# VH-VL binders against Gas vesicle protein F (gvpF), part 10

Target 1, 213 residues: Gas vesicle protein F (gvpF), of Haloferax mediterranei (q02231)
Amino acid sequence: MSDNLYTYGVIEQEDIELEIDGVAGAERVYTVDYRTLSAVVSDIDTTDPERTDEDVQVHNTVLQHVLEYDGGRTVVPMSFGMAFKNGRTLKGVMRGARRALRSALNDIEGTVELGVKIITSSEGGVSHDAIRADIGDRLSELSINETENDLFSDRLVVNKSYLVARDRRDDFDAAIDTIEEEYGDELTVQYTGPWAPYNFVDIHIGADQQRGR
Short names: E, the ipSAE of ESMFold2; O, the ipSAE of OpenDDE; V2, 0.75 times the mean of E and O plus 0.25 times the DockQ between their complexes.

## First folded at step 4 (VH-VL)

Design q07 (from p07 with heavy chain N103D Y104F, light chain T57K; framework fv_potravitug)
Fold by ESMFold2-Fast, scan of step 4:
Structure q07 (fold): chain C 213 residues (1-213), chain A 121 residues (1-121), chain B 108 residues (1-108)
Amino acid sequence: as target 1 above (213 residues)
Amino acid sequence: QVQLQQWGAGLLKPSETLSLTCAVYGGSFSGYYWTWFRQPPGKGLEWIGEIYHSGSTNYNPSLRGRVSISVDTSKKQFSLKLRSVNAADTAVYYCARGRYNWDFGKYFDYWGQGTLVTVSS
Amino acid sequence: EIVLTQSPGTLSLSPGERATLSCRASQSVSSSYLAWYQQTPGQAPRLLIYGASSRAKGIPDRFSGSGSGTDFTLTISRLEPEDFVVYFCQQYGSSPFTFGPGTKVDIK
């Protein structure tokens, strides 16, 4: 029987093959080409993979490795659960979404997502707003776009994702170092990434499959 | 399905070099951070360092200058070398697989059986 | 380096009781970057919880994690005989990755 194709994301056409763990017990991640695009896929036994915490982590891990592999590339990440019954079906979906995929790749070309969480030794108060404004201004200057994530505790002053050009990454890293040095023990900076730009891509390449299921 | 098996010298004299190897059976070798930890008798774990299948490494600063980790992707093996050992390096050493995702960062889901390393004259 | 403190050092309980284990960090840790491990004497650690609250594959639902900032908790809702072992917390949000000294769960 023919394996179904689980899709992690889309890149500019490139031949990639990795022997890494994939979703639903897959042991290989590779590319399927459609014109100027390549879908990053694994072979799986179903078009409806169960959404487990383990497989969500595998999905994200695959995307991170593709983003960084061999010097890096632009990746349009897909949400967990995109699976197609065969290569013909996947290519048909990519054809239908081609303009949206090209626009997304163009919009995020040469960029990565960086996560910044800033936690303070004091709860609430006016100083949090001042710190947030200072750090926000510094980091916004070095980024293309930003989005706010939930502040899940009173001590969390900043929880943001930044879309940063790859050639500005060193400047962004230096700004984080400067912030850490200037604020010292007053703040803890959790700086993560680079990630595929999850927070800056709003596209569903499986709309026909979603409604047809 | 995934199993880590480790081996190497368990008895060392001060100033010698510790050498341990970990082999990965089942599952994929590529795409993971292959990691070493140690645990002195009766104490907590200490992270030593990690290596990606490409050979890129990251080490605990406290051990930097004494530690090196290498990888052999064709054999699905990675190795730890810790030079100039002393009594404080006496511990059970573990290899582990580091799994990474964007939401949760890096965590360690499979571990080797451990190797007791004793440094004494 | 972030130092993790675990309390209590030893927790004496009976099978069927609820266990609550605390992990406190010297600096704030994102809740997404804290893990809990179980260790039987003489064996390698076993991952229980990652991302502060996500249960690892094969781990029974009696284990749960919570917390944020500097304060994290592992809860075992109904202790089974095999649960009377040592538990460690780990942060992996800041290099070097560090572990707590452990909490030993003993049978009363």
Scores: ipSAE 0.000, ipTM 0.423, lowest interface PAE 14.1, mean pLDDT 82

Design q08 (from p07 with heavy chain Y100W W102Y; framework fv_potravitug; at its last look DockQ between E and O 0.02; V2 from the best seeds 0.00; counts 0 for: pae O 10.5 > 2, placed apart)
Fold by ESMFold2-Fast, scan of step 4:
Structure q08 (fold): chain C 213 residues (1-213), chain A 121 residues (1-121), chain B 108 residues (1-108)
Amino acid sequence: as target 1 above (213 residues)
Amino acid sequence: QVQLQQWGAGLLKPSETLSLTCAVYGGSFSGYYWTWFRQPPGKGLEWIGEIYHSGSTNYNPSLRGRVSISVDTSKKQFSLKLRSVNAADTAVYYCARGRWNYNYGKYFDYWGQGTLVTVSS
Amino acid sequence: EIVLTQSPGTLSLSPGERATLSCRASQSVSSSYLAWYQQTPGQAPRLLIYGASSRATGIPDRFSGSGSGTDFTLTISRLEPEDFVVYFCQQYGSSPFTFGPGTKVDIK
């Protein structure tokens, strides 16, 4: 059993070991060091893991957990499917990408991305413009930046990603709770993250599949 | 509303260094790629390079040895230096705000007024 | 680097007509990583379309974008006098990002 290393992302050098579910049935997530960097990895049986919706979700969950674990840290995410034959191969890749990885760590430092989707429970009688203005103003006040995503349903009134300073996240969470309480059954709020700031930082790590996710 | 204002000397002699500055008024400075472009007379746009508020830079490989971009986050300003200029560097230079979105890539929504740079002996 | 070509180089049309502008990439580009800009002579470019089909803020609905892979189109459904200017496409499917040479929409 020679294990390959599935790589979720890269952090500033730190020794972490977690007994959590990983990609392709892995049961452990840990770090492999290269100088001032640590890769977040799991042992895996193949260098070409099958891309399934389930494992993509697991990949994102591992990144989210590492991002928040023990007070939090900056995490540069890797696209789904990055697996290497052994530690030597992984360290070679980190060496080749060192400048890009350090730049990415600097770019995303101190920030997270939070996703907000707001769906009306009523198809009539509620003003989408009024909801967008009220909720948009509240959340914009608590964020560094924001971007709009596609409205793919006629009941979807807000679909935004927010760039939020880590020290403002508790305030943002509280604002979501207040919005849910005040609007009650009029709205369904789908609040996701924290994620690495995918919609605000252009992270080019690795040659292939960096946008495949 | 967001507005970009740029300034710098527009008349240079060969071998001199071009220096241009762009100031951002209104809106957030963080979370964007502050970018320089140029457009030679009668030609299309050429990307020069970009800087994130952290100071991380990316440059067009064709200019990498001659170009540097810097940022002053406290003033919401960023600057272009292009060394060893020659006649081929004659162009209108623009600063712009680059917005990144994973679903849409990088696109530029606000632009400075432009600076005509002429390199002549 | 991905090379973008725009055709035709010049489109001669009258106000009220439909304009169709083509942008072709030398390699496949995610449809989401294609943008269109408008440029009036002597002025900075103006963003029209991003993500191949999303209209930028303040852009009239007569402008629309479509396409995927290597073939992208900007359509102006009914030309207004102010639309007789130059249009550029831009890709971000591969670094360095590049622009097309432009299509000039000229009044007949």
Scores: ipSAE 0.483, ipTM 0.797, lowest interface PAE 2.7, mean pLDDT 87
Fold by ESMFold2, look of step 5:
Structure q08 (fold): chain C 213 residues (1-213), chain A 121 residues (1-121), chain B 108 residues (1-108)
Amino acid sequence: as target 1 above (213 residues)
Amino acid sequence: QVQLQQWGAGLLKPSETLSLTCAVYGGSFSGYYWTWFRQPPGKGLEWIGEIYHSGSTNYNPSLRGRVSISVDTSKKQFSLKLRSVNAADTAVYYCARGRWNYNYGKYFDYWGQGTLVTVSS
Amino acid sequence: EIVLTQSPGTLSLSPGERATLSCRASQSVSSSYLAWYQQTPGQAPRLLIYGASSRATGIPDRFSGSGSGTDFTLTISRLEPEDFVVYFCQQYGSSPFTFGPGTKVDIK
C-alpha cells in the first residue's frame, strides 16, 4: 500500500478520526496537522483519483459530516481530486498556502452554506418576479452573502446559495417555515444543507503546489 | 443585470506591457473568479488567469512570469498586465465572470465586449 | 493538462435539422465540469451548457448536453438561423482548464 493522502478540506487544528466511507473505498477519515491547521484526509492508492459521481458524493458527504461533527466547526472545502504522495508533501502544500487557508477560515468562520430552491405549483397565478423579490429580500436579510444559481425551468423561481452564520440558522429556518406557511400550496421550497461553504471560498487553495508534487 | 465593460490600449510594440481593465456593473463583486481570456487570430480561446475578490490568483502556466492580474474591490474592477509582449500575443482579450459551484464546476456566464490587441512586428 | 478535441470540424446542415457535436477529452472529466459555449463572429462567447447537461439562464431548450468520462455531446434539436456559428467545449476537471478547438455549424 502507499502513503498517498486524499484531502477533503482544511479546518482549525483538531484531532479527528472517523470510521466512515471515504473516496476510492476508504473506510477512515482523519486529520493531518500543520501548525494551527488540520487537513481532513483519507488514505488512497493513487495521487490521481478518478472522478466518478459516486466518489464526488462521498467527498461531499465526508465534508458535511466533518462540518457538523461534535458541535460543528468551520471547514474550507477542497475541490475533488486533491491527493498527495505523503504527509510531508501535504504539509509542504499547507505551508505554501498557509496565508490563503488562514484567510479563508477567517472569512467563513462560524458559517454554513444553505441551498434554497423555490418551485411554483402552477403557472400564470402569482407574479414570479414578486415572489422572487419578496423571498429574496427576506432571506438576504438573514445571510452574510449569497450566490444566485441559474433558473432552468418556468416553475423554478428562486435558486440561491446562502452563506449563513450558525447563530442565525434558527432564524433562517424559521423564515423558510414562515414562507412555506404564507404561500401555502402555491410554492414548494427545497431547502438543503448545511454544507461547507463551497460557493463562498476559493476551493483551489494549494492546487498550484499539488501540480509540483 | 451584470455587465462587464473593458478598456485599454489596443496597439503595442514588441517588449511593451499590455494593460487592460474591466469594470463590473450590477451584481455582487464578492464570491466570483474574475477572469481574463484571449483568442489569437485563427485560434480558439485561451485562459490567461483569474483572481478571487480576496486577491488570490491562478495563472496559465504558459504565461506565468509575464502575467499579473489585480483587483480593486472598492471600484469593482480588475486588471490584466502582460509584460514583454510579442507578435504571438496579438489577440482579442476578454474579461469574464467565473462562477464556481461544486456540483456544476467553473463556468463563465458574463463576458466583456472584447479588446483587440495588436502587437506590431 | 487535458486536451479537448471536437468533431466534426465543420458540420454542414440546413435550418430545422438536428445538430450533434462531439467533444472528446484526453483524460476522464467529470460531467459536472464540462461546459459548452457558442461564439458568433465578432462577439464574445456565450455560455450554453454547464455541468455537461445544465442549460444556462436564457438558453432555449433546443440546446441540450450529455456525456461523461471522455465523451461529451452538444445537441441542437432544431437549428434556427442564428445557430449557424461556432461551438466549443471547456473542461475544468483539472486545473488549468482548457477549451476545445471548436465546431463550425455551416448552412448547406
Scores: ipSAE 0.006, ipTM 0.523, lowest interface PAE 9.9, mean pLDDT 85
Fold by OpenDDE, look of step 5:
Structure q08 (fold): chain C 213 residues (1-213), chain A 121 residues (1-121), chain B 108 residues (1-108)
Amino acid sequence: as target 1 above (213 residues)
Amino acid sequence: QVQLQQWGAGLLKPSETLSLTCAVYGGSFSGYYWTWFRQPPGKGLEWIGEIYHSGSTNYNPSLRGRVSISVDTSKKQFSLKLRSVNAADTAVYYCARGRWNYNYGKYFDYWGQGTLVTVSS
Amino acid sequence: EIVLTQSPGTLSLSPGERATLSCRASQSVSSSYLAWYQQTPGQAPRLLIYGASSRATGIPDRFSGSGSGTDFTLTISRLEPEDFVVYFCQQYGSSPFTFGPGTKVDIK
């Protein structure tokens, strides 16, 4: 069997083992430690995993499991496809990126990412600007940070990611419920998460490091 | 300009079913709350119910169980059925376009011409 | 439900005079979700004001709305002959929305 390790993200040092589906058919997700950090990994037979919608979903699902593990964990998510030749290589990468990873963990400590898409039912009724202003204000008040995503449809009024403290998650959920109630059939809210704060961390791991070169 | 035209039988006997249809011209059918009202002679307006273009409906609780509103988006029409009518259901019935705005609530900017429905034995 | 009352029931005035119509809600109407309608006998209601103070398209500037909470007012600065009809207020502060009983403006 290959020693290759697929990596999902990094957490504070902890021994975690999950019997869940992993990328490329893995059935166990576990942690590999480097000092105060733990990489969440699974075994894989390649260092260049194929990007499929299915495995991307699996990747995200694993991260979500870790995020919610035993009351919640702070997770620095890794981009899809981060596979390393072996544990030594992975630890090497973690060593090189230790400062950045620690910084990221500190920045997102106790937080989750939530996605909000608001789709209007029509061009009539409430103006897009009014919706953006109102809903934007409500959700901004409950979040630590936010980022705008692409508005790829004329009906898509809001497409944002929010960084929210875990202890404010319920408030955020309630706000979403209120929005849905108030606007009724005028809007469709696509509310997703919690996610690892992918849009709020900036970690760069080189391709050479990934391949152990 | 947006116009609503409504039609249906205006004379019913008790226990019959009221059936009215409203057609929308000159505007979008999507994005509004297509609404039915009624107004008894010399009385105020009563909300009957509404339907969104998606098919979602809301009815006045006072009429719940007897009211059914349907929509045909392809024809840009919506219809009202009121079952088991009695003398109290005698009124001028109006269809209307309901608008929603967060700052202003729900209001009705275009109305049908009205249809007098008389229930008599 | 929120019950709307209107006063006076009948208002008798002459052309050119100022008309002040009151609409009162049994409880506070959220976000000033109050509209005014005009209705000529035998005709459908006509939207005059929405959002308590926003004039609908095509409505003359002699019509104005004001108020908040439980008290709202429709003002007609100078009555025209065609203005002597019935006026209704409507709320959507809470479901179900309701109409007032109406104020009839009569020619003195």
Scores: ipSAE 0.006, ipTM 0.509, lowest interface PAE 10.5, mean pLDDT 91
ESMFold2 (binder alone), look of step 5: mean pLDDT 91; pTM 0.925

Design q09 (from p07 with heavy chain W102F N103R K106T; framework fv_potravitug)
Fold by ESMFold2-Fast, scan of step 4:
Structure q09 (fold): chain C 213 residues (1-213), chain A 121 residues (1-121), chain B 108 residues (1-108)
Amino acid sequence: as target 1 above (213 residues)
Amino acid sequence: QVQLQQWGAGLLKPSETLSLTCAVYGGSFSGYYWTWFRQPPGKGLEWIGEIYHSGSTNYNPSLRGRVSISVDTSKKQFSLKLRSVNAADTAVYYCARGRYNFRYGTYFDYWGQGTLVTVSS
Amino acid sequence: EIVLTQSPGTLSLSPGERATLSCRASQSVSSSYLAWYQQTPGQAPRLLIYGASSRATGIPDRFSGSGSGTDFTLTISRLEPEDFVVYFCQQYGSSPFTFGPGTKVDIK
């Protein structure tokens, strides 16, 4: 058995140890330092963990724990499945990606991701487009960036993730409240988060496709 | 092993405020949506709302003006307050753990034992 | 809100038989966002299936789920005595999260 390291994300250098569930049955999440950076990791028994729905949820849950722990921090999330055979290999990869990781940390500093789903009782494309425009304009004014998610139902008119500055979160919350009050029975709003800004960072570290995806 | 234990006053008069608390034993408190449901006698389940360990909440629109959920992360507890109760609020109330599905919602894998709440004049 | 309809309301079978329970949604639900629960009267619900087809931890392999869009099915391949209880479907793809009215699986 080797001490393989599953990597969830990267933060500014900090010593963290959490007794929480991790990917592939891990029971601890901790940090491995490289200069001004720390990788958030778990010990696992394989370098090629199977992508299961349960472990994808665990990966996201670990990132959320780290994002919020002890007053919060900026977290650059990694895609599911990044595992390295030992600490030396991980530190070598972090050395090679240092500039990209530093840039990503700076770009998302002080932000969170918020999810907004809106479903309507009305039918018709014109009605949905008008609702999307109104709500989209209100929420985009309060966010740094946004991305669209799949509309898996004809009644689902908005399914977006927003990158929001932490100090604008109260304003965003208030806008959601106003939308709920004004539209009333016409719309149902599902508002979720905060999440680590997974949709707004795309960093691939590692020498091969399996390590960097 | 995760276990949810709930408590609170079960007998109320119309116009009073319902207050229930749920405590989480075993496992991690952070990273889950801690959720309240109710089930009126002889009827199906109704979702009330949820809270993340950070304090972020989502409520059923039908109850939003009357419902408040709060969290105490140091005690690993979360609480439901429902204001201005009436006979229609008579139900068994359940707390539950919402397992996160990234950006698309939660499913509920552990439940408290339930608390019967009766509202009578 | 999405309304879930379950059929039949009561399903009368003997131990060892196959049970097929249906859940129909008033509008399309992604298969990733449908769950099935088991409930003994007077007790809390127990999660059986999430994501339409994924068994929850500790759930026996005789339970399976399938379906997509508006039509979903829970199958119990060989009924055991403890399976003669109530089953609910739930969608969690759209807020508010909603449940079906339940199907009671009754002996004989």
Scores: ipSAE 0.000, ipTM 0.411, lowest interface PAE 15.0, mean pLDDT 82

Design q11 (from p07 with heavy chain S30K, light chain S32D; framework fv_potravitug; at its last look DockQ between E and O 0.03; V2 from the best seeds 0.00; counts 0 for: pae E 14.1 > 2, placed apart)
Fold by OpenDDE, look of step 5:
Structure q11 (fold): chain C 213 residues (1-213), chain A 121 residues (1-121), chain B 108 residues (1-108)
Amino acid sequence: as target 1 above (213 residues)
Amino acid sequence: QVQLQQWGAGLLKPSETLSLTCAVYGGSFKGYYWTWFRQPPGKGLEWIGEIYHSGSTNYNPSLRGRVSISVDTSKKQFSLKLRSVNAADTAVYYCARGRYNWNYGKYFDYWGQGTLVTVSS
Amino acid sequence: EIVLTQSPGTLSLSPGERATLSCRASQSVSSDYLAWYQQTPGQAPRLLIYGASSRATGIPDRFSGSGSGTDFTLTISRLEPEDFVVYFCQQYGSSPFTFGPGTKVDIK
């Protein structure tokens, strides 16, 4: 047996234990504390986990469970692959990053990340600029922050992540519904989340890799 | 809810081998230390040993030469064997689930119903 | 190994009274790796407290744990009829894990 710990993210200090699927086949997710912080972890037999699509998805799913745990938690997500040889080492890392983690938690307190992709049905029809302006304005009013992602297709006119207060989530959802109703078959909305605010935290613990969510 | 059910022979003669099995219901099997304890009549509890789902084991040094714990992850069961029993091994044996989280150490939140094992000639 | 002692051996009280149980370790228990268990005769132990002061799920708030190092205390603020059983402390900071001898709470 290995004492290695895979880490998903950091929350306010709390004793949480979930019997859910974790990375590399774990079936128990729990917390390791350092002062006012708790790292969300699972046991793993390596400090260098293989990056697979499956485990990346599991990683995100665990974070989502924590995010929604018992009415909601604020979570600073960690990049995939953050494994430590034991709890002592992990606590050391948390100690070194305490200020940054605390600041990040404060910045994203009570918030979730939502992903919005708008795909037009064709090259013609409604102006892409008009769509960007209208939808952008609507969603900006309901969000605290936003980031632009790569437009990897000509039909992809909007690809943004939004930081939204949890208590405004319903308003944001309603806005998405309205957009879908108003534009009809002119475009498709890919609406994802809630996610831990990965795109809105600036924590560099190990390799910082942006995830496509 | 998590439940542990254990079974095995309760009456043994000296030099025989104690054999008990514990089955886990209603929870994850991975991520816990599946543990055996015993309690002699009117006495306190003694830690026997533990096993992880991977098969890794730890035993009480006092029993290391005689004790063996095995696991069947597919059945969510783990077993205890204690060889060369004598009267001192008479006790109620318990299986339990051990939690560990680096904060509070290892503690046991779910227990089997216990099995009285009596060693007599 | 770490040896645990408990005092008193027997505590005689009436329902509604406050119970204070002591557990002492022969050496410091790392990270307060101390748990308390309740055991009714003929039944398996029941986890009450872990981490010296954290109540297990479903445990009434009349049970509380405190202490550090070598001295730990279990407090039952108001004894209920079902509380008159045996209580054990356990250290799990170092192998082998050891239990105290137990304190019996008896009804006066």
Scores: ipSAE 0.676, ipTM 0.857, lowest interface PAE 0.9, mean pLDDT 93
Fold by ESMFold2-Fast, scan of step 4:
Structure q11 (fold): chain C 213 residues (1-213), chain A 121 residues (1-121), chain B 108 residues (1-108)
Amino acid sequence: as target 1 above (213 residues)
Amino acid sequence: QVQLQQWGAGLLKPSETLSLTCAVYGGSFKGYYWTWFRQPPGKGLEWIGEIYHSGSTNYNPSLRGRVSISVDTSKKQFSLKLRSVNAADTAVYYCARGRYNWNYGKYFDYWGQGTLVTVSS
Amino acid sequence: EIVLTQSPGTLSLSPGERATLSCRASQSVSSDYLAWYQQTPGQAPRLLIYGASSRATGIPDRFSGSGSGTDFTLTISRLEPEDFVVYFCQQYGSSPFTFGPGTKVDIK
């Protein structure tokens, strides 16, 4: 009986096999080659996997693991739900999208996206402006670019995504640690990633149903 | 504050190559899609193409391989070449900064001043 | 390619009135990736709204965007003299980027 291939993303050709949790109860993530590219896949029993919050989180976690595994690599992420009947069908899709996949790999090479949310118990107004200026300056110096996300709470003073060169990630991590130590209980830092740079690079392949999430 | 300044040829004869350059002042150059548009007199905007700081390009298929966009990251400049021009290429040409965000798509927040290009025999 | 239609082609109003401009797409715009631009004659376009409803930096609150799928609206709640210019919608639901033909807001 043939299993369908759930596809998380695409990398430069490399043989990888990880025994980690995948979408739809999969317990293995591995690669399927097409020329100079490899698709990151799991075996699943359907071509139409149910979109659940839990499996969206698993999808993103798999991408993080692949991004960092064995010294790291560039990963073009695909939107949740990309599943194909067999390897021939997947390779056909990769053939048709080869130019766009190569372009995306070039655009995201050597960079990651890091998310920073800062929640404060400080009084609003002047306190918030001072925190934004201090932390903004520190993190901007360590990043290629940044973008603002919605401030959905009066206590949320920073909600930003940063485009960071992979070789500067350790410096960025150290800056977050320093901020947490210096401010102590005055603020809570929610630091997430690394992610593929969704807020800075338009991934043409399989991103439609996951955009905005 | 971000400003885009553009320059290049204004008058061309049919079969010549249009060459325009856009320079970016202020802000980050990396992480954006540096984009060219044109607007024939009295008509709407047409997207020509874009380039990312990595050199990756995407072009409007309607221009059939006549277009190339290049980037010089050290100078914070990008340039448009459109080959084999004819009267239909007469338009005001604009450079713009394309910002991408998964919540909002691509949108263009800063624009150059525009260059009127006239193609006449 | 997605074709955008804007209506009306010309909207004649007086200062202080509300303007409602429509943009209709030939097929659904994925994730409502739609932007609105204002263009004063002889000048480059100015971004007003992105992501269908998010107001760009420095844009007055009299401008608002709404809509989803194939039907989008730009509303100007109280027209000022400088608002009597051309407005374009733009989509990125699919490549290539496309723009509407424009709606001209002119003075009665």
Scores: ipSAE 0.544, ipTM 0.816, lowest interface PAE 2.0, mean pLDDT 88
Fold by ESMFold2, look of step 5:
Structure q11 (fold): chain C 213 residues (1-213), chain A 121 residues (1-121), chain B 108 residues (1-108)
Amino acid sequence: as target 1 above (213 residues)
Amino acid sequence: QVQLQQWGAGLLKPSETLSLTCAVYGGSFKGYYWTWFRQPPGKGLEWIGEIYHSGSTNYNPSLRGRVSISVDTSKKQFSLKLRSVNAADTAVYYCARGRYNWNYGKYFDYWGQGTLVTVSS
Amino acid sequence: EIVLTQSPGTLSLSPGERATLSCRASQSVSSDYLAWYQQTPGQAPRLLIYGASSRATGIPDRFSGSGSGTDFTLTISRLEPEDFVVYFCQQYGSSPFTFGPGTKVDIK
């Protein structure tokens, strides 16, 4: 009945259709084209979707599937909640942001984001600064870029996102395995991804249009 | 530490254009939402709008036809213009940094010192 | 848009006491994107809490936030002399972002 579109992200123009769970109970994710770009979308009954933890996770999971589907591709992720009245409105937003979207696609081409949290097993073990320096040096050499995230507990000594070339992902995985082996029970490593590079691209596209009319 | 310093003319006549500038020190300019707020004397705060380093903007619908925000990335500065002012636009205007985190959304962690703008005739 | 109300309007307490400030939203705040600010007269707001319960960098442990949906609380476990100022809640779950009218914490 409605022709509203919920938008997950933007890719190089490509026709894809996936039968997977989408935001607000959607069951199909597909593409809408604008020139050399495609928006990854699903159908939705509102232009103002509620931001729940469950749907944020679904949003991110859809982006992971698109990131890896059929040999993988570069994905520029959008913020949660970008829904539009119809394809015409969505294409208008893409037109206004075309240069920024193209630049972002070029900047992150061939990369993924990997998340690393390091949690110490005890308060009095190896120095937090020594752990941070050792692990930071080893992982930074395998990445293109990195960002620090909040340290929200005393035992969380590393919380970083890494931008990693796809062809270096196995090397990064191996480095994580080696770190776990070398530190043994002194550390717990929480290793996540691959993600679309959320922390290395943040594009403000027509936010007033995401509310739809 | 990040610090925001703002400036601009504080006394305007009705129908003039308000113009304020905010400079960012001690941090990255890219990757943040550079935001303007205002606070009428003795009243609560109102969100005016924001700009990203790409030039993309989002404005409060109540001001959308009168407001523009611009950015100069090379100077790490952003500016507010509010056209056709009247007495209701008298307020302290603040610039702020909007930080986006995928877990917590967009929140405003650093603020400028404020500029009192008075509109009188 | 989401309208925020705060209670009480003024809270009269002594140093060392616990303060509990309430913020109610006209509808559920998406993802509990609710912030608390402190504002000293003549100064810009100071971010205390974001995401309903996360303490901003450099904010003392005596400040804590709680709540979800439409009902949110700022607690100051032990009032210090510098805490006798005004506190605002602010939602950023949907545009336009909106603020509460404030609660003044006044020294008895």
Scores: ipSAE 0.000, ipTM 0.439, lowest interface PAE 14.1, mean pLDDT 85
ESMFold2 (binder alone), look of step 5: mean pLDDT 92; pTM 0.929

